# Designs tried in a protein design chat: VH-VL binders against q1l8i0r370to597. Part 3

Target 1, 228 residues: q1l8i0r370to597
Amino acid sequence: GFVNYYGPQRFGSGSCVQADQVGLALLKENMEASVKLFFTPEDDDDLQNKAKRHFLHTGNAKESLVLMPAYKARERLMLRALHRYGSGQEGCTRGWLSLPHSMRVFYLHSYCSRVWNQAAKYRLQKLGFKPVQGDLVWAEPVKGLKDATEELSAPQIHVVTSDEEKNEVFSLDQVILPMPGNSVKYPENLLGQWYQDRLAQDGLESCRFRVTPLKLNVPGCYRPLLAK
Short names: E, the ipSAE of ESMFold2; O, the ipSAE of OpenDDE; V2, 0.75 times the mean of E and O plus 0.25 times the DockQ between their complexes.

## First folded at step 5 (VH-VL; framework fv_socazolimab)

Design c1 (at its last look DockQ between E and O 0.14; V2 from the best seeds 0.00; counts 0 for: pae E 12.7 > 2, unsure alone 67.3 < 75, placed apart)
Fold by ESMFold2, look of step 5:
Structure c1 (fold): chain C 228 residues (1-228), chain A 119 residues (1-119), chain B 109 residues (1-109)
Amino acid sequence: as target 1 above (228 residues)
Amino acid sequence: EVQLVESGAEVKKPGSSVKVSCKASGGTFSSYAISWVRQAPGQGLEWMGGIIPIFGTANYAQKFQGRVTITADESTSTAYMELSSLRSEDTAVYYCARDYWGDYYFDYWGQGTTVTVSS
Amino acid sequence: QSALTQPASVSGSLGQSVTISCTGSSSDVGGYDYVSWYQQHPGKAPNLMIYDVSKRSGVSNRFSGSKSGNTASLTISGLQAEDEADYYCSSYTSSDTLVFGGGTKLTVL
């Protein structure tokens, strides 16, 4: 196996990907920052990026909408709402609400997926290539989904004990790591402390993983460290 | 330069229907709303409804709900307004107008289509 | 009843200023925040002059919009003969539909 990193689909398709940073701004309920990040231009000199630069430099949503290509429906919906309701906190919140729920939640998932990837890297560097005390594994087979990104409903999580580490009861392909959220268990070892410290660095130590003004909730999930 | 060109004048009998076209050029069609506004002789402006073609949905003034149908054809950059069950009071000039996403800043107007309803 | 009230007519002499009012009849009508103004000469389509108190590009600086409370105002300074026209205010409602005022005939004396 190899490390089961979240791939590009979770972070956007552009060469200058900002989806996880948008997610962080939303988790902090800084709607103005989230919209500015949403409009982060690529280095290209095409029409959509000219429109994004215009908005970031002038704050003029109507002029930016005139410049924004027709096929950029999400960007146009946001600009229309900003023109109608203003570019402050309330207007940005209404802008997000004009987008489908799945589009809004994508950005929160992007941030949490980035943290998962970093956790996977840290875990291998600091805890090695065997299960250790405090790692998480599935308690029993549950007959769930088979995909590499598999997310089992109603999971029973088992924390690896000292004896189970010594007796090599589990293999590394059974180790799972949480994607941050409000309904997950974190490892009971150095990795668990790493999650806490990593979220605190972004100001999320008391984060609910819920953005009520946007009707968004991130319960989290578990992802195997190694792909099968 | 953005232009909106409407179909020609029509004379209709009471009880019939009329369908007026509005062809847009010189701009992006699907991302801007097209509204229909009428003006009876000697009277003021009256908004009938509008459509944002990329969403494919129309919004109507209550007075016209059930009598008016507004559609758009993205492939020809043309919006249509059909008004049914015509009465003599529907005699008016019918304008199409463009705005940003239905924010009602009508920056470009068609030349107007005169519809006369007479027996 | 009409949501936006305009005077039926106003007049002014060449070089003077006039103000045309547009008043909402209820605070729950959306006409108070996003009022636009249109000029219409006989036989022609309306022309957007002011949107949300901002002057449209290419419109003379003699035209300005303002609002206070439930009333929006169009002010035309330095009246010229070509300013003689009908003027309409418009606004959207909270249900995302639009209303026009009844119109004001401006006569330049």
Scores: ipSAE 0.006, ipTM 0.420, lowest interface PAE 12.7, mean pLDDT 82
Fold by OpenDDE, look of step 5:
Structure c1 (fold): chain C 228 residues (1-228), chain A 119 residues (1-119), chain B 109 residues (1-109)
Amino acid sequence: as target 1 above (228 residues)
Amino acid sequence: EVQLVESGAEVKKPGSSVKVSCKASGGTFSSYAISWVRQAPGQGLEWMGGIIPIFGTANYAQKFQGRVTITADESTSTAYMELSSLRSEDTAVYYCARDYWGDYYFDYWGQGTTVTVSS
Amino acid sequence: QSALTQPASVSGSLGQSVTISCTGSSSDVGGYDYVSWYQQHPGKAPNLMIYDVSKRSGVSNRFSGSKSGNTASLTISGLQAEDEADYYCSSYTSSDTLVFGGGTKLTVL
């Protein structure tokens, strides 16, 4: 099999530029930073990027709104809110709240997915191509995964034991990795430590993956390391 | 001028499904949300759900979750509302309405489609 | 989701002013400035009158909108015969949905 990375296609046709960073800022409840990141311009000299640059440079949401093309719906919605409520912490919070819940969650998932991808890479690099002690697998063979979503949230998780490693009870295609959240188990090996360190690096060592002001909750999920 | 033109009246049996169309003209389609609002005889307005064509995803009122499907075809600038498992209580005029995404108000309405559910 | 609360009916004499209330919660009317008002005559589609709480949509300045707490209000001054209609408020909700009020029948005496 191949590594089951989260791809940009998962995020749709929209711009994913800095989406993970936006997510990180949201998790830290730094609303102002998140909004600035949200309006990070690309190198292109089109109207939308001019609008973004204008906003970042001037902080003038109204003017930026006028410049923002109509097809940039989420940006326009954000700018409208910022114009109405201001561009401080509270205003930015209101800005996010003006967006659909699904869109807010998107950024959190973007960050978490990035961490997952990095975890997958690390797992294969450091722990090899066989299940090892501390890896996570499904407790029961999930029959019918053919139609199952790439992400599984509530299956029973088993931690691979030393004996199971030695006896090669499991295959690598049975190994699952958690997408970070408040309701996941982490591997009990170097990979688990990596998760902790990785989150700590981003200042999320104590993160509950809840953004209360935005009514966001990220429980996390499990994804197979390899895709069939 | 922006116009929303809905499909014709429908008479349906209980348990069947109905699909109403709403064709938009005179403006951009993709940048707006199309919502469906129904009104039973002598009753008030009830929001059913909406779709933003660019995103392709619809949101629904909880009451209709699982029973209503809203879709859009950008190529034809047409939105659709399909309501399944029809009941007598579903007898109503169904309106499509345009909402510019983020504005959350309906500035243009279709003429309405009467759906009658009777045995 | 429960409809926003409106009085079932209001009445006023020609030339007078009437106010229609729309009461919701902190999850809708009180939480956002996305309140709209619609006028509906019998057998017709609704017409947008007010949006964003107080902005007129090409209507007479006799119509005005306001909001305090969880209650939005539509005020119609200088009542005219043609104002007789049903009026509905609407609001965005925290559940990413829209909700309407129950409607108010305005009778001009």
Scores: ipSAE 0.019, ipTM 0.543, lowest interface PAE 6.2, mean pLDDT 89
ESMFold2 (binder alone), look of step 5: mean pLDDT 85; pTM 0.893

Design c3 (at its last look DockQ between E and O 0.04; V2 from the best seeds 0.00; counts 0 for: pae E 12.4 > 2, unsure alone 67.9 < 75, placed apart)
Fold by OpenDDE, look of step 5:
Structure c3 (fold): chain C 228 residues (1-228), chain A 119 residues (1-119), chain B 109 residues (1-109)
Amino acid sequence: as target 1 above (228 residues)
Amino acid sequence: EVQLVESGAEVKKPGSSVKVSCKASGGTFSSYAISWVRQAPGQGLEWMGGIIPIWGTANYAQKFQGRVTITADESTSTAYMELSSLRSEDTAVYYCARDSFEDYYFDYWGQGTTVTVSS
Amino acid sequence: QSALTQPASVSGSLGQSVTISCTGSSSDVGGYNYVSWYQQHPGKAPNLMIYDVSKRSGVSNRFSGSKSGNTASLTISGLQAEDEADYYCSSYTSSDTLVFGGGTKLTVL
């Protein structure tokens, strides 16, 4: 199998938009920084990038709005809000709120997916190509209990035990890694520690993955380490 | 050319579940959101929910929350919609549609799957 | 979420112009420029006609979209027989949901 990395294709993000950095800023509730990052220009000299540069250089949302092409709907919404409410913390918050919820969540996911990709790399580099103690796998539905109408409960996560490692009960194809969020389990090995350290490095040690002012919540998810 | 191909017609009993599939081809499956929209006979379009495959997260219309499950398999470029506790009112054509996410419109649609719920 | 409000039916003669309205709220049509229009012929899937309020999706210039306040409008000029269909507006909402209008049946006389 090959490593199941999140692709470079970022939903709605121009090739040069550091969506993950925007996401990080949002998670830190640094709204001003997030907006600046949102308007990061590309190297192109088209009108949209000119507008972005103007905004970053002058802070003048009104003038930037005039320059921003009509087809750049989200940028125009943001600039309109900034013009109305200012470019401070509150204004920037309002700017984000002027965009659809899905778009706001996108940036958070971008950050989280980046962390996942890094985690996958670390996992393979440091822990090898076999399941090890502390790895996460999907719990196999216990075949025997016929009758339990149990609501398709969210697939239970199982932590690989030392015995299971020794006996090679699982394959690497069964290993799953969490995308960071408030509702995921982390591996109980070096990879788990890595997640903690990585988040701490970004100042997210105590992050709950909730951005209340923007009504954003990131529960996280699990993704197989390898793709078939 | 992007194509969305849905599974065949279903006839179900009240109280049962139905799972409809939507296979995407001709494009990047992971880069778009797939939504499900149904249309009862002689009625309008109704958005049920959608999924962004790369994130594995789905959102649902409030009306269907708890009764509908939308999933996606990136390996097969297939999205699924499962509707449980079927009622006669669930008789409809179910469409999958591709959402560009950024532009917030559906540019490609499946052919539709007819689901009939009858006693 | 309540459907966007459309007239149930509109009619026009060949060569004439008709306008279909789509009224929402500040949380959808009025809040964003993410209004789309779909044409649906009987027994067929919907086809995207207009997106982002006024952008044509490879359709004739006879179709145009606009928005004022909480009301979006689809105008069809130079009505042709093939224009007879159901038309639906849609908008994304601030809550990451999509809402459709109730649909408008256009009859060409």
Scores: ipSAE 0.011, ipTM 0.501, lowest interface PAE 10.3, mean pLDDT 88
Fold by ESMFold2, look of step 5:
Structure c3 (fold): chain C 228 residues (1-228), chain A 119 residues (1-119), chain B 109 residues (1-109)
Amino acid sequence: as target 1 above (228 residues)
Amino acid sequence: EVQLVESGAEVKKPGSSVKVSCKASGGTFSSYAISWVRQAPGQGLEWMGGIIPIWGTANYAQKFQGRVTITADESTSTAYMELSSLRSEDTAVYYCARDSFEDYYFDYWGQGTTVTVSS
Amino acid sequence: QSALTQPASVSGSLGQSVTISCTGSSSDVGGYNYVSWYQQHPGKAPNLMIYDVSKRSGVSNRFSGSKSGNTASLTISGLQAEDEADYYCSSYTSSDTLVFGGGTKLTVL
């Protein structure tokens, strides 16, 4: 298997796309910064990028909307709301709310996916190519033979012990890494400390991974280190 | 040139449903909103709701919530409006209209579909 | 209340000017809400004349829109016989829906 990095679709397809930085601004509830990042132009002179530069230079959403090509639906929805409600914090918040939920949450997932990719690289460089103590794996469901008092459980997170590392109980293809969120457990080794430090670098040490003004919640998830 | 062509006139009994279609041509269907507006005989215009096909989202006037369903089929460039539990007061001309600015500025209109509800 | 109020009728002589008003709440007309104006001849679909305060391309310069407080206005100068029609304003409401005014019948005398 290969390392299961998140690919370009999580970060946008353009050369200047900053979807993860939009996500970071949203997590910090800096709505004005998030909108300016959303309108980051490419180094092209086409109509959409002309409209984006016009907005960033003038702040005039109505003029920018006139310039924005019809096929740029996300940008047009945002500009319409900014014109209607202004381009301050409230107007930018309403601009995001005019986009479908899945599009708003895309940017938060983009940031978390970037952190996951960096975590995967760090883990392999510092912890090697075998499971180690503190790694996370899926636990087998707890099963019992007792009537009604024991039941099959959903998979849960198991932390690899020193004995399990020594005895090579698990293989690397069973190792999972968390995508940051409010409902995940972090590894109990150097990687866990790396996650804390990495989020703190962006000012997210106490982040709830919720953006209540936008009705967004990011519980996180687990992604296998290796692709099958 | 953008054109909106609606389905033909309908005669319905009270309590039944009607589904009117609106086929778009001469532009991109997915990049603009389609709204439905009705007009009872001798009365004014009444917005019923609309849909943005690329996003699949529909919004409805409060008066019609629970009775109206608006959908779109991108593969056929067609929007639909279904009004259920018909009453004689629902006798009207039903228009579809395109909103090129996504701000309820209806720059293109269908020809209108007459729906008659009579016992 | 979110209803838009228009006069039921207005009239003017050929060559004169008329103004049709459309009054609503701040959530319907005032603030940042867009107001548009439609002309409708009998048996025909409505036709967009004014979006916000801007004239639609291809519409005669005799038509103009303005907005002040909670009132939007459509002004038609140099009245012609073809201007005889029903006129509707519309606005986006605070309930995320659109409303039309009751309509104004313009009679050219």
Scores: ipSAE 0.007, ipTM 0.420, lowest interface PAE 12.4, mean pLDDT 82
ESMFold2 (binder alone), look of step 5: mean pLDDT 84; pTM 0.890

Design c4 (at its last look DockQ between E and O 0.02; V2 from the best seeds 0.00; counts 0 for: pae E 12.1 > 2, unsure alone 67.9 < 75, placed apart)
Fold by OpenDDE, look of step 5:
Structure c4 (fold): chain C 228 residues (1-228), chain A 119 residues (1-119), chain B 109 residues (1-109)
Amino acid sequence: as target 1 above (228 residues)
Amino acid sequence: EVQLVESGAEVKKPGSSVKVSCKASGGTFSSYAISWVRQAPGQGLEWMGGIIPEFGTANYAQKFQGRVTITADESTSTAYMELSSLRSEDTAVYYCARELWGDYYFDYWGQGTTVTVSS
Amino acid sequence: QSALTQPASVSGSLGQSVTISCTGSSSDVGGYNYVSWYQQHPGKAPNLMIYDVSKRSGVSNRFSGSKSGNTASLTISGLQAEDEADYYCSSYTSSDTLVFGGGTKLTVL
């Protein structure tokens, strides 16, 4: 199989917009920084980038709004809010709130997805191509208990044991990695430590993955390491 | 030249609804906000609400919350204001107005639509 | 939403100056520089005269706007007969709404 990376669209690989950095700033509740990042211009000399540059250079939301093309809906919403409420912490917060919830959460997911991709790379590089102790896998539904009408409980995560590693009970295709969030388990091996270190590096060691002022919550999720 | 043209006068019974239209021409409709302001006979101006056509988002004065619906059709550059549960007190001239750059002032106004609510 | 407070009427002689006050609160006039003034002649739609407290919208320099605290003011100098009209102030509010004053009838004597 191939590594199941999140697509580049989440990271703005084709654009100078670093969505993941916006997400990080939001997670840190640095609203001013997030807005500046939001308006990061590309190298192009089109009207939208001119407007972005103008805003970053002058801080004048009104003038920037005049320059911003009509088809740039989210940018215009942001600029309108900044013009209305100012460009401070509060104004920037209002700016974000002026955008749809889906747009706000997108940036958070962008950051988390980037971390996942990096985690996947690290996992394969450091822990190899076989399941190892501490890896996470989906717990197989115990086939035998026919009768339990028990609501298909959310697939339980199982931590690979030393014995299971030795006996090669699982395949790499069964290994799952968490996208960071407040409701995920991390691997109990070097990869788990890596997650902790990586988040700490970004100042998110104690992050709850909740941005209350923006009504955002990131529970996280699990994604298979490999795609079929 | 920017023009806002409103629909014709309406006579309505109490309890009914009225829908007034405002067609914009001569400018970029989607880039501006359209507000509705009414004026009862011999009374002052009263802001009812507004919409940003591009985003479809409307905000309302508290007084009219739940009773007024403001919509916009970008394809026709037309904004609408629907007021339900009409009362005699709703008798007024209803104006649409364009808000420039979101600065909360109105540079262009419609001619006004007279709505009369009478039994 | 309570209307901004304006005097019901003001009067002045030709060539004189008059001032119309518009009093609000810290949540509107006092909190923002989004005060506008409109002139309305009988049977006509309002016309924008002043925006952003003191900026003229293509009107004569006889019209000027100012603000102090929670009170905005429209001053009309060199009164002319055509200035006879109703004048309304408006302001943005912290509740993301707009509010108008009650209006002032200006009579030119």
Scores: ipSAE 0.011, ipTM 0.517, lowest interface PAE 9.3, mean pLDDT 89
Fold by ESMFold2, look of step 5:
Order: C-alpha cells, then structure tokens, then sequence
Structure c4 (fold): chain C 228 residues (1-228), chain A 119 residues (1-119), chain B 109 residues (1-109)
C-alpha cells in the first residue's frame, strides 16, 4: 500500500482556505483570530471574496453582511452575530455557536489531520519501513472471546515491544498513528516525542483538545500508516 | 412558553407521501433548528433530519436520503417534513423537536403525529 | 442498530440508585462528545433530562450524568415510582447527523 495521508476533504475547499489554521486558533481559544482566518479570501474577485476582504480591512460586520451573497449562509450567520454582539471574543464565540456542530468541529479535525500527515512523513523518514519498538498496532481483545459469546469489545492499542521488533511479529501495514486528541495513546519511541514537540511548536503543550466555549471535544482517533 | 404543535394523524397507502407540519410559538424561529424524529410502535427514537429555518439549510439521516424533504416557512414559524414512497415500516409517531441555538439537545417536542401506512 | 448502545432494561428498588449506560464508537465522533438524555413515559413525547454529562438541566438533582471513555452514564438516585419510563441517550456523529441510543426501559420494583 501507500501512505494513508488525509486528503483535501479534511482541509476545506479552495486553495486559500486555511481550515487547519482556523482549527489551531480555536484550540488556543483565540476566537478573534479564528474568525479572521475563517474569512480568509480566495484569490478570486467574486462577491463573497470581496465581502471577506472588506471585513478583514474594515472590521465592519454590517457593511460586510450587506456585501455577502445570500447563499453564503454560514458566513452571513457569523457576520450577523459579529454585528449584534461585537467582533471581540464574545461576539466571535456567539458567531461560532450559531454554526452547526459539524462546521465547528471540521476545523479542529483539519488541524489534527495535518499533524497526522506530518507524523506519518516523519515516522517513515526517521523510523524506517518496518515496525519498531514503541509503534502502535491494533490488538485483539485481551479476553480471548470465542464463538460462544457474541459480545463486541472495542479494540485495544498494543505497543510493539523490542522482542516483537526483533522477531518481526508485525508488518508495517499493521502500524497505526494517532490523530491528536485527548483520548489517544502516543507511540513510545521518537515519534511520540515528535508529537509532543510538534504540538508545543504551535503552543499546544498543555492543550486539552476541548473548546469549552464552543461545546467541542476532540478525542482523537487512530489511522493506519498505510492504505490497503 | 415555547410550544410546538403538529398537524393531525394521517392514514396513508403504500407508495404515497405524507407531509406533517410543526408550528412553533413562544420564541424566535431563527434561534433554533427543527428536527424530525420518528418512533415505530414499541420501538426507539430515530432521527430523520433537521433544518435551520432562517436559511432553509437542511440535512438528513442517510437512511431517509432521497425520501424525506424538510422545509421551513419563517413567516408562519412552521416547519414541514414530507416523507415519500411510504412503506408499512414507516408506520410511526413523527415528532418535531427544537434544538436551541448552537446546542446538541432537544428541549421542546411536539405532541407527535401518528402516521399509519396500510393498504 | 444505533451507533450508541444502551442496555435494553434496568431495574431498581424504590429509594435506591440505578445507572444507565450509553456507549459510542471510538471514531472521530462517538456517543461521548456531547451526550443528552431523554425520559419518555408511555404515550408521551420525550422529555430532556440531561444535556451535558456534567450538568443538570432544570430537573431534579436526583438525575446526574457522567462520562468516562466512550461511555456516558445517567444515574438516578432515590428512585421513585414516577421514574419508571424509557430513557434514551443521543449525540452527534462526525457527519453532522444525530443518533439516539436504542433506549433503556427502567422498571421500579
């Protein structure tokens, strides 16, 4: 297989959309920055992008709302909240809350997906093309369930041991990497340290992966390094 | 006092359609989303879809994609759910429910509309 | 089948406590991101009891919610006869859709 990078669907439409940077701002609870990034215009001269440029230049939500095309419902909801409540942290927070949950969480997942892609690249460059000690793999349920029961348990994460590396117990297609979040385990090798350093680079060293003002929680997940 | 009042019970033949209304009062229509939830006799709750009335933006559960249409009329504060290609398994009570702006819970429910599909 | 799993039934005696579980998947969005609980008496519409695992809406303090891992729990203390009802959890999925658990029938003995 090939490396299982998250594709463009995780990063939004258009080449200038900075969905992962909106997500980073939200994780840092900088609502004002997140809204400015949300309104980042594309390099097109259509009406929506003219309205976005007007907002970024003037900060005038009412004038920008007049310019924003009617079909841009999410952008108009945000501008209405900014006009009503101001463009400070409170107004930006109320603006995000006026959007559906999927729209709000999309940006957080975009950031975490970018980190995952970078982790996959780093892991292959630094740790090579075989499983190593400290890598994560899916494990079978530890209870050893048999056909006599039809109980289903959530899979467990297993950390590859040095003996398992030496004996080549696993193959690279069994290796999984976490998408950052508050409920995932990180590899117990250089990649684990890389995750810690990478998040610290963005100021997220103590991040809870929750945005309480927006009622958002990012548990994280696991994704195979290689696609089938 | 927020109140959701649904249209009356319906008896329909297989293959036909039904349109249920949900009139809201006691709050601003733009401050919430309206969802439709059904419950077959003796069974649990099943979310069908919802709408943001001010913008007419609707989404649907995959199971109902293509058979359900949810609309809203701001001027009358009324949401509608139309279910087409009815089957006997669509016999159920259909509730409308309100989600308060930006939250994930339904704080007010309609009384329910019984739809019976029989030949 | 729902992405949120509840026991089909639970029972408890008057004055005791009972806990109802709601277990979601470990995907991007499961039953643990934002979980609400509804009570439904026979022939009536559901009634919102809990809209956050750590909060109580304008409902008796006997009802409380909690969350651990992929499981949310509704605890009802000091059971009363009127608590006999069906209970449903709900949450949003990663595709911006809402799901309900299968429901739990509470019997007060």
Amino acid sequence: as target 1 above (228 residues)
Amino acid sequence: EVQLVESGAEVKKPGSSVKVSCKASGGTFSSYAISWVRQAPGQGLEWMGGIIPEFGTANYAQKFQGRVTITADESTSTAYMELSSLRSEDTAVYYCARELWGDYYFDYWGQGTTVTVSS
Amino acid sequence: QSALTQPASVSGSLGQSVTISCTGSSSDVGGYNYVSWYQQHPGKAPNLMIYDVSKRSGVSNRFSGSKSGNTASLTISGLQAEDEADYYCSSYTSSDTLVFGGGTKLTVL
Scores: ipSAE 0.006, ipTM 0.443, lowest interface PAE 12.1, mean pLDDT 81
ESMFold2 (binder alone), look of step 5: mean pLDDT 84; pTM 0.889

